# VHH binders against Ubiquinone biosynthesis protein COQ4 homolog, mitochondrial (COQ4), part 2

Target 1, 235 residues: Ubiquinone biosynthesis protein COQ4 homolog, mitochondrial (COQ4), of Homo sapiens (Human) (q9y3a0)
Amino acid sequence: SDGAGPLYSHHLPTSPLQKGLLAAGSAAMALYNPYRHDMVAVLGETTGHRTLKVLRDQMRRDPEGAQILQERPRISTSTLDLGKLQSLPEGSLGREYLRFLDVNRVSPDTRAPTRFVDDEELAYVIQRYREVHDMLHTLLGMPTNILGEIVVKWFEAVQTGLPMCILGAFFGPIRLGAQSLQVLVSELIPWAVQNGRRAPCVLNLYYERRWEQSLRALREELGITAPPMHVQGLA

## First folded at step 4 (VHH; framework vhh_7b2m_4)

Design d12 (from c03 with N61E)
Fold by ESMFold2-Fast, scan of step 4:
Structure d12 (fold): chain B 235 residues (1-235), chain A 120 residues (1-120)
Amino acid sequence: as target 1 above (235 residues)
Amino acid sequence: EVQLVESGGGLVQAGGSLRLSCAASGFTFSDYDVGWYRQAPGKQRVVVASIYSGGSTKYSESVKGRFTISRDNAKNTVYLQMNSLKPEDTAVYYCAAGLDTYFLGSEDYWGQGTQVTVSS
């Protein structure tokens, strides 16, 4: 285009040195406070370029993943019909996703926009990963407490290989008490790793076309097994 | 040496059937996800059907109900049964194998392709 604008609406071009500085700073901040979703987003965008290409190529190989890359659906307050999801049967993906959001007091819009990825399709892939993260909590039956987040990060690290997920998986546990750490290492990490190895890439699920599907049937399709214990009470 | 070798392509009349085979060698086949792709003249290569290491299958909307993908891990072979073929199915069909979990490695292996021509 003549005088072509940014690659996407929130794109901020950065040099390799600037990306290195952003990665170092965001990594330190995210490890200090994992609830800083903006810092987690910056870390993912600045460190994941090669891994995002692999994930995009995996999506291209899958019939649903290819459709997702072509149609680029978004999961946000503006794209979700919350009233329709609330009317779905109990146990459906859409109804249980809403339950997860309500119980944990999270919004589809709490995530920072993608800014530091210099490829428009890869920017979509990392944004999709970010939007899908809340659905992984629903699929795995994990709450958003520290222990639940670490379990999801182990699953995501195995599934995606994203540096941010690997860092979260390995360093997140330092915030746990001794009892939760023992349960994590002996029960939950093996469970998360086995499910992550067994399940197809979760970016290849067209969630917006599966809202009415039973969550139980979807878990069976993905090979995701029930958690070995109730994590909600362990924090 | 990793190889994927497709066979079973050819010329067939509309409404007919073909069974494609993909023979794999040089890697632990049972650990890999396998897909069938096709590329029509002047168009981009698109995925048609996939079968995961665990046995679950996925199909593109254009072939759902007509094509069936299956695998035989003992024979290191993937099959694509194509029924009710249409002229629009005319393409070169490719077999590809990969791991769908990045942590364990993600290597794509591709076959050389087999031509399928459906006459009206």
Scores: ipSAE 0.000, ipTM 0.336, lowest interface PAE 12.2, mean pLDDT 80

Design d13 (from c03 with K58R)
Fold by ESMFold2-Fast, scan of step 4:
Structure d13 (fold): chain B 235 residues (1-235), chain A 120 residues (1-120)
Amino acid sequence: as target 1 above (235 residues)
Amino acid sequence: EVQLVESGGGLVQAGGSLRLSCAASGFTFSDYDVGWYRQAPGKQRVVVASIYSGGSTRYSNSVKGRFTISRDNAKNTVYLQMNSLKPEDTAVYYCAAGLDTYFLGSEDYWGQGTQVTVSS
């Protein structure tokens, strides 16, 4: 107890030793069950400080990224105008994002709050990354099954360099059956790496100003190509 | 009053060819991405080939070099030319249309399917 208020909502101060223990425990749990978003969040917060600074500095140097850092938009059920998104043309980013959430039974609010980052701006950056994750599924055409999550993690690892994404990408495949593993290694990882290198940083995209844009036109702008045909029905 | 009606299925010997057609009505066909799916007995429905509204195509590895997808927007029809057929190609083939086929299985409209049987 230092008498000062928290840096942000839900902030929990931790020592380097405490961060190391949290990282080890959360890594083990996330590998066991990658759907434990809370454990993935703890891993990201306890291992990502240097990488978050690099990402924040990259955003500061990008005109759109700098605006995102200044205005700090949030993607949650409390900030989304669901009625407006539902009224958008079919095929628009906003309409297809809602379709993704519905089809995969995912809520924007399923992400754990940031707790273990000791810098307010970096806490926003990692929270933005988490909120953007579902948008990456929409952009990449990946379902939320184990295979789809691993493909998105390979894209995120190439894009961000976050240790949590690298660990998820390399160790997540342990959970796959032989057929899915073969497809992942032969087709999906090369595809994800190529698109991750080609696309501009996804943290620099102001999604809230692009809800009306055609998803196909956005993918073309970002250089994201259609995924290989084998993901449907595979796990 | 949206319809997708498949035709051209049947029985063929290994090494043979078939051309499937899918006739669409009740929507602006030229704006939609269209794909062919197949489902073998006891298996999940999988994507075979897709053609985007702009004409770009993509194929499952299992059919690359053997199958060709094409569309005729004036006739509201998509085709699947199947060459060098194998017994493993035996399945019910479905036509599906959607505004975004990047999400496989999220297509807006589906046909009733046409049976393709390849004898060994």
Scores: ipSAE 0.013, ipTM 0.403, lowest interface PAE 8.4, mean pLDDT 81

Design d14 (from c03 with K58R N61D)
Fold by ESMFold2-Fast, scan of step 4:
Structure d14 (fold): chain B 235 residues (1-235), chain A 120 residues (1-120)
Amino acid sequence: as target 1 above (235 residues)
Amino acid sequence: EVQLVESGGGLVQAGGSLRLSCAASGFTFSDYDVGWYRQAPGKQRVVVASIYSGGSTRYSDSVKGRFTISRDNAKNTVYLQMNSLKPEDTAVYYCAAGLDTYFLGSEDYWGQGTQVTVSS
């Protein structure tokens, strides 16, 4: 209490009306271009307040989730020991995460900063969700093509109830061709929903303490099954 | 209205066992996630084991392999079986039940706690 400083780095105070306008605008832009990480982030922050409280409370009740809220681990290039991860056995979570990043040309640092959440702990929760998203691609065996992203969004929507994930899951398929849409509806959505219901909440998994764990063993622990088909080759 | 009552605490020697019970009244127990928390003197309360409405269980690293959480929805009771007790397990143990809903938010109910003392 040293005066009227920001709650956290990059915090921008907004009114409920301003949040409504940001949500409407960001939703329209995210539907048009889901690769606009800044607009997807704004949508998540402005519409997810109630859901973020529920997720935080779930984390408080989970032994790993409570540790995560207390210790506030971050997944970024500054916190990852890439050399250590590269030295891990093939098939370990850390090695497969690095393979995912390399194959898909993704950086842990591509995500937009949190700006429109008025609670510091909830700001951490949504930031954690964003950092964990790439890990979910590794865990679920999904590429970053449009079909793979939609499958991950269905898993995330079932798991978190975040409005951003629900919108991505339901409206993302509009961008798919007939073949991919058929595969999504008949095979991949049922698979993603079943895994999302079975697995513990992804925010409750302390990934930074599981780098050495076999990805196969981790999937078995979480009740996640292999994808019913190869998604990489589908447009 | 809503009440949680813990029982089964006591004094036990290192290596011994205790079974804690948490009895619930005033709500539909099967809808709630239940956790066991502990608070050692001068320390923050921490969760050690959780059981979700769907039956899945979670444990802190400090108790994995030694503690087992279970529930009996017909009896509105959750149990914590504590084996191979260590002096560092000494704490007041609390039962907490929570319900998360998209529309209503989060509701949490707490018991009064039961003392567990492990001597060596």
Scores: ipSAE 0.040, ipTM 0.571, lowest interface PAE 7.6, mean pLDDT 80

Design d15 (from c03 with V34M S50A)
Fold by ESMFold2-Fast, scan of step 4:
Structure d15 (fold): chain B 235 residues (1-235), chain A 120 residues (1-120)
Amino acid sequence: as target 1 above (235 residues)
Amino acid sequence: EVQLVESGGGLVQAGGSLRLSCAASGFTFSDYDMGWYRQAPGKQRVVVAAIYSGGSTKYSNSVKGRFTISRDNAKNTVYLQMNSLKPEDTAVYYCAAGLDTYFLGSEDYWGQGTQVTVSS
């Protein structure tokens, strides 16, 4: 029993009014600049409480998800064995994840710590979601350009129902040119929604135990189909 | 209105097999994720297997390779085929139903349980 201590390392206790103000401010900033990862994180923490409870309860009902909640695995530079991943066969989840990080110049580390979630287990769930986001790019075959990020947000919105993902999916397209917007609406959103509905909850995948699995076999297991077009050349 | 009714439990010798069935009614079965839980006396209820609405399956480490979960949406029934049973598998087995992530405000439904006893 930890009577008076903090719930977790970076926890900041906030009132409902303070959470409302943080949500409004972070939403405005995230709409202005979606690459402000810190503001996107605050928005997710302050608006997602009910949805996080639903996600946590779904993880508890899943055998693999329950193990993840119990063991609290982390995906970060300190927990990844980059040498081991580099030694895996081409096409394995681990090798393709590493390639994704290298090609897109992305760090596996989360840019902002969880601060404004008042339940320790829910704080883990949103942290897990953030760490899994890069894995979703690998699973869906999406780059980190604006169009690719929007497609992933549509998949995440359908999968999680998190308000931050819904906002990102609906308002992200504002930044696209006409050609990319046409492709997004006519091909990529239908594809993302179909895959999001068909796939099991991606928070229930124990990625750290699947590094050796073929990415093709994993996609087939999840019901994820190949993208209808190449997104790499579009912004 | 909503019911989950388990059957197929019983007494079996170690190394034997049993097939559990769970008949569901009162909800749109095909939209729900289905799972099997078990609880031994004096212990916490733990998940053993799940099958998602899309057909994907997951297993706890203790039963992987021995148990197979399946569903028949036309019959509103989920099954658990248990092979190579061990005394440690002795427990009351519960069927549960939950909505996938795209539904907010999902409800958990539970069966009454069926006893499985494995003698050594």
Scores: ipSAE 0.000, ipTM 0.114, lowest interface PAE 19.0, mean pLDDT 78

Design d17 (from d01 with S56R)
Fold by ESMFold2-Fast, scan of step 4:
Structure d17 (fold): chain B 235 residues (1-235), chain A 120 residues (1-120)
Amino acid sequence: as target 1 above (235 residues)
Amino acid sequence: EVQLVESGGGLVQAGGSLRLSCAASGFTFSDYDVGWYRQAPGKQRVVVASIYSGGRTKYADSVKGRFTISRDNAKNTVYLQMNSLKPEDTAVYYCAAGLDTYFLGSEDYWGQGTQVTVSS
C-alpha cells in the first residue's frame, strides 16, 4: 500500500531495539578506537534523535536556518568550487577552510553517509552537522590533533547537546599527556564553553553564502574569541 | 613592498638574555597580529609568543615567565625579550604577521629568520 522506496539514498530502516543495540555497539567501538569515523557516525545517528529534533526546531525558528533546511546545501568536493575558494583573499572563510583541509590532509568527503535516522529532515541535520565540523576547526582555530579535537568537541557539546559530542568531550582527555591535560582544563575548556554558550547555533550559518567574508569579521559576528594559546605545537 | 626584517640574534651563554627585533614595512602594521616562531634543527616550526592588534599577548608554555613580547606601532616594530636562556632555546627565530594568526597557516607575511644559539 505504500510501495515507497527509502526516505533517502542510504537510509536503512531500524526498530527502537535495533537502534539501542547499534548505539551500544558503536559507543563501545568508538571509545575503543576514536578514529573509527563510521562508528562515531552510527553513535550520533542512533542516540541523537531527540537532540536532532531540538536542533531542527532551532533552525526552523531562524531565518537563515530555515533557508538551509529548505535548500539543503551540501559541503563536498562535488559542490565546492575549489578554484574560486583558492582565489579568495587570505583570511576569508573560504580560503582559510581550504588551508585547514590542506594542512590537515582532510577531505570534505570524509563523512560516512547517514543511514539510521528515520526522518529525512533530521537525516539532513546530522549530515549538515558532520559537514560543518571542519568549519568549526577553522572558526575556532583548532588543529586536528587530539587536544584540538577535544576542544572542538567541548564547543560542539555545549552548542548541540549531541550525546556523541558529550562523550567525546568527557572521555577524550584520557589520551592526553599531563601538560596538555592541564592546559585543556585550565584554559581551553573554559574558553570553548564560553564561546559555545555565546555563539548562535552554528547550524544556522549559511557557510556557502559566506565564503568571501573575513574570518575575523565572522568571528566577531558570532562572538567567538581567539584561543588563549596556540594549540598546534602541543602534544 | 611588504617586508619583515628580524635582528638581534646571536650567541649567548645559558642564563643570558637577548632582545630580538622585527621591523615591518609596506603595510598598516597596527592592524596586524604578530608572532615569534622558532625552528630548531630537525624540528617543526612552532609559535613561542604572539601579540595581537588589540595588544593581547600569548606565550608557549616553554617560554612563559622568561620571554616577553611587545610592539611599538609608531616604529612598526615588534620585540621579543628573551631572559634566562637555555640551550634548548637554540633555534632560528622567525617573525610573522597576519590578520588572523591564531590558527594554522594564517600568517600573511614571514621574515627571513635570525639565528639564536645558546651554549651550555
Scores: ipSAE 0.000, ipTM 0.152, lowest interface PAE 14.5, mean pLDDT 79

Design d18 (from d01 with S56K)
Fold by ESMFold2-Fast, scan of step 4:
Structure d18 (fold): chain B 235 residues (1-235), chain A 120 residues (1-120)
Amino acid sequence: as target 1 above (235 residues)
Amino acid sequence: EVQLVESGGGLVQAGGSLRLSCAASGFTFSDYDVGWYRQAPGKQRVVVASIYSGGKTKYADSVKGRFTISRDNAKNTVYLQMNSLKPEDTAVYYCAAGLDTYFLGSEDYWGQGTQVTVSS
């Protein structure tokens, strides 16, 4: 082999010491501002190696997950047929995903590229996780405010065990006011944990083949229940 | 049986007002979020106003300041007060209810619709 070529687009080789320094720095920045997606991404890439192997192995053992690893589908503005998704029935996964993006004024392209994972397949797994994050907001009925992001992080932490998700779940609540913190601890964390434990691995869903599926039917298939309260307007 | 029945539609001149009602039966109305949708010929069905089980309201930009949604849980009814009507408000108006309504269009139950026509 050729050794010196990049494993994938944007790959940056780093030593174990460099990974440790990047993890410490990105953890500090992520705690200070969890909306710094670039710092959250670096933390995830530098601390998640063992967990990514477990997730990759789970995907290999699942029929849909294995196809996802083989075909490497991407969710981005360049790969989404927005016109086709807009033509789908109301209540379908594709239509509800588009509505989530529109209502919350977010783009599928806002995430930082994967750079510090040394295994090409594991780099895809963490990239897939990042691309699926917006889909989890749609599945769980969570807005992109601070409270909603923390609830999704608890679900993700239970589902994936990724250090970045655990960090976000445990330390994100520091930014909440007393009312939101009470609601989070008493109602929303138990709900997110129960759904995360009940649902199959969300990385095993081939979303691009399920755009036409009713979101209601998909939630029933996954065992995801309605939130105990409306998170819109809470922070 | 679960049923949502709209009423109050009709023909009105631009600048006029209409009050739509939606009577619900067959489920615990107070636990459900309720919204008003509309669909003009050849157009997608869109949400115009929603009222959550807790009373919080949301409006589409096109109707904000002109339409008011309200609910009466004792009467199992939701209302849409439409003021300063415009010809572009002409559509069939639908009432919809659901427990999992954080995203528009995921309602569990739908009414059959009521026609609103605004003439200039």
Scores: ipSAE 0.000, ipTM 0.127, lowest interface PAE 13.7, mean pLDDT 79

Design d19 (from d01 with S53E)
Fold by ESMFold2-Fast, scan of step 4:
Structure d19 (fold): chain B 235 residues (1-235), chain A 120 residues (1-120)
Amino acid sequence: as target 1 above (235 residues)
Amino acid sequence: EVQLVESGGGLVQAGGSLRLSCAASGFTFSDYDVGWYRQAPGKQRVVVASIYEGGSTKYADSVKGRFTISRDNAKNTVYLQMNSLKPEDTAVYYCAAGLDTYFLGSEDYWGQGTQVTVSS
């Protein structure tokens, strides 16, 4: 009521002290268990305000990104035509995205809703980032195991500068065994960083208008190269 | 009908060389990434070498410097040149092709396999 009510669905108003406590707690929990998507989401919302403004401004300056901010498309079970995507040609973005979801046993709906961002447009930007995260796994050829998540976090850290991605990239590797850590440092981080620098901002891609596009052609357009090794099945 | 056919396997002495061929019918390799896999008795199938559209190649550490993968899209064939063979290279070798081979096991088509035996 009169500017005192919620700015959007699921918005929870919080003080600066409450945001500090949520950031500290969610950072500790996300490093302890990176599969806790709710804690990763809270960390992103409470620490990323400046970075979200930069990302929003970059989207505004890109014709496709500006269209995304205008129309605010969503990637969720309720917005996806799963039957249509399944009918697309093998190798199309939509067909391969569904294959990724099935093989890794993940749903477009696994993400926590945005709750702690006090600006409606920035709340959309971080929600878009979360929805695009699964698409990045598909584009990069990374599974949802710990090593794959760390590789994606390095790509995301370079692409977005979000504090949650930087923390996940730098501290996530502490949890890996020696062999996986060697592979990560010697081959996967350089690969992820180079792709992250080369690719245009992934938030500027209107995925919902590219479902029929060849995944190979899209990877070529973005400058994303094949991983130096298969990460699936590794720790 | 879509088919991948491997050939060139056999028995060879340690230190010898062998060249495997994988021919595709019913589809064209130009749109596909192609890999060579191997499986020894009682062990999991593992990737040995991959060749992507455009000619980029990747190798397992155990075969780097000894094996070379190549493709001839005009002949719809992929090759694996195996040099300095070791007894531990003994396995059934499989050719596989996929539109999205970034993930292990996401290959769309598999051959029946060809046996390679390296004697000491």
Scores: ipSAE 0.005, ipTM 0.330, lowest interface PAE 9.9, mean pLDDT 80

Design d20 (from d01 with Y52W)
Fold by ESMFold2-Fast, scan of step 4:
Structure d20 (fold): chain B 235 residues (1-235), chain A 120 residues (1-120)
Amino acid sequence: as target 1 above (235 residues)
Amino acid sequence: EVQLVESGGGLVQAGGSLRLSCAASGFTFSDYDVGWYRQAPGKQRVVVASIWSGGSTKYADSVKGRFTISRDNAKNTVYLQMNSLKPEDTAVYYCAAGLDTYFLGSEDYWGQGTQVTVSS
């Protein structure tokens, strides 16, 4: 044997048939309960291989993205300097990210580990996407209620083309009441699509080097505009 | 320490105009989103106009075309120009400031309010 160990921590080798079964099962469960983050993760890992290659190649062509792929920064409780982020000015990316986590009672460590991607670099790309998801809520000013999650999924679908994001964007609205659905279709989807097209790839942002940057200045740099209405309390 | 102080309210006839000002102190004004809210007797407080730190504005449907919000970051002041006033505009007007207000739906700081009364 070549003496090779596992490709990465928690990697589970699977056949194409096993990946198909995992994709079908995780899709069904994620549609039933989208707060099953483990099932959403499995769906992303088993359906995204081609799209992850495209995203990785886009990152390679961007100076900041290439640096991210080289250095493999992680966003987790063990890698975040919480004391430093807490000391940053109000309105900085780092302070607002911490506020988002606190208000929504979300931890960076609640994301399921990557298991079913058979390429180490692509496994990093999908893990980076998961860790960046909470950052997108902060950038877009979206809460973690059903409406806010769907808006973020529309932005992510336009940005990444990941099948999981496309499915979440198109089928997530089934869970909404009539008022939220009307606001989503008439105002929020056009807003999310426009921002997703206008913004550079959000995976190319080295967030760990931008903690001190004003969130407003970062939004202006990315071409992200304020939401047309308050999403909090609509869903 | 942190203060938002409204001025410019008063009594005006229907069809008239008023300009409200809100002077901010004790925080980095240019980083904050600022809005004007109003509360009529016996009714809920509602937003009438907002201006984000980046300059984007939005208005309640009831005031579109009549009210204009603007800000002067050098003076730490936000303004609400109210034209073609109607009796229905009678309310206490509040200035409010917050970081990421469109995410939380809540403001960090509030002024004490200024009364606007529009007569027939």
Scores: ipSAE 0.000, ipTM 0.236, lowest interface PAE 11.5, mean pLDDT 82

Design d21 (from d01 with Y52H)
Fold by ESMFold2-Fast, scan of step 4:
Structure d21 (fold): chain B 235 residues (1-235), chain A 120 residues (1-120)
Amino acid sequence: as target 1 above (235 residues)
Amino acid sequence: EVQLVESGGGLVQAGGSLRLSCAASGFTFSDYDVGWYRQAPGKQRVVVASIHSGGSTKYADSVKGRFTISRDNAKNTVYLQMNSLKPEDTAVYYCAAGLDTYFLGSEDYWGQGTQVTVSS
């Protein structure tokens, strides 16, 4: 509680040394338990400053990205009109996002608050990334099992260069059985890398203005292809 | 030597059209995302249209339906077709090509700009 006050809600000021210690500790904890969203969030905030600047600059250069940075839309239960999304046509982005949430039993509100980013705009960028993560599962057709999460992390690592995504992509596979690991290396990583390279930056999609767009048409616009195999039930 | 050179600006009356061209040299143009930016006196430089290396296009709300961005990779050129021009479109228009890498940061090439003046 200094006289300057917080830059944003939940901001905790930290030194570079403190950020280094938080990064090391959160990386160790996230590798031990990747479902600890709080530790994954701390790792992302403490290691990503340079990468967040690059992502912000990419957003500033894109018409939709620039508008997102200006308007600061949020994806949460308080901002989503669930009744409207449920009324949309089958196959629309909004309807398929809602289906993803229901089938995988996830909530938009499970995201940890941003604490350790000392720039308000960069804090928004990493928060936006976290809120967009579920949309990437929908775009890529990936479930929230360990294999599906690793595939999404490979796509995110190629797209964003965020250290947390790189760590998740490279070390996540140690949790897989032999069959899933073979499929990951031979088919899913090449697919995720190819789509990550072809697609425009996914942070530049104003999802809240695209709820009515068909998911198929959006995938075609982005150059995202269907998965080479059904990932549901593989672990 | 890396260069982006804009052309096609000028004076036009409200309701008129102009086509801007941006010729690129000295780099592998087809790998780059390209955008058109504009800066009016006393205002910040803002993006108005972009085209991804894969061909997908985006527009700022203020120009959507009036401006069209396109690229010809064989000619290393990007175009901005501006229709139904308004006095508010008066600005210096800049072409920029960008390639982002995690380790090197954003690599931006900028042109020198071309003046567009729309009279009422």
Scores: ipSAE 0.371, ipTM 0.742, lowest interface PAE 3.7, mean pLDDT 83

Design d22 (from d01 with Y52F)
Fold by ESMFold2-Fast, scan of step 4:
Structure d22 (fold): chain B 235 residues (1-235), chain A 120 residues (1-120)
Amino acid sequence: as target 1 above (235 residues)
Amino acid sequence: EVQLVESGGGLVQAGGSLRLSCAASGFTFSDYDVGWYRQAPGKQRVVVASIFSGGSTKYADSVKGRFTISRDNAKNTVYLQMNSLKPEDTAVYYCAAGLDTYFLGSEDYWGQGTQVTVSS
């Protein structure tokens, strides 16, 4: 119904943490803008829309990315052949993705798709980004603890320029203890930024056709290096 | 059958040296990261040294400068050279192998362990 439209247009595909950060950001923006409406939401929609167009255009120019836009594959519990993935060799993308999900107790459906743009192709692009997020944890070797999520957000911010990724990267660290913050600033942000700048656009990877590829070979192809430390025991 | 077999443990005086070996079989050893862990009675198992498939190494602060980890992919073997041994190094030493230990902190295969006892 019509009531669902406004709710979806203002519903950002963010974690509870990022929801809090957006609220903090809107308070800061209200201080700068004497205008009558929530400028953070308006800015988020307009800048997100422009960024999604850039990402879509990058995908259109890449042979693999163009195929993804044409075929519109989905990564979800209903589309994954979990039995097939479990039968793949250890160290393959598919087996390591399943291992990531199991160890971190997340499902492919944890981040349900949301819409805040009314262009159907751009809606697919943002949906693909959300579904690919768990693959980025697998590629980067990052757990789903708060430190690992922040590191992935720095990589995503550099890769995509999406406003919520930028906000998550810059404001996420306020929740970290002193030791994790030290490690993040001195080691992990430089590492994430370097990999994000070097790697080709991760939205151009047809993951569903690369399940059998060695994760280490894929990381080499993308120019992603091992983390400077084992993040699983931190934060 | 996948197997990791440790050897080289024993009794040694403080200040002495031991070399531990871990022989691997039943998997493509060169693709795996390998680590040495130790567990003293009543304590948690802790990582001592790691060697990644690419050859890079990491050490616990307590053993840095005294222990050296190395691997021989042709022999499917990893070594731990332990110098300047201290009584607090007394523990059962385990080798373990994993394909991607960067984010998991859990190894795929474990050896049965070898006892190291350091006395004054």
Scores: ipSAE 0.000, ipTM 0.265, lowest interface PAE 11.6, mean pLDDT 77

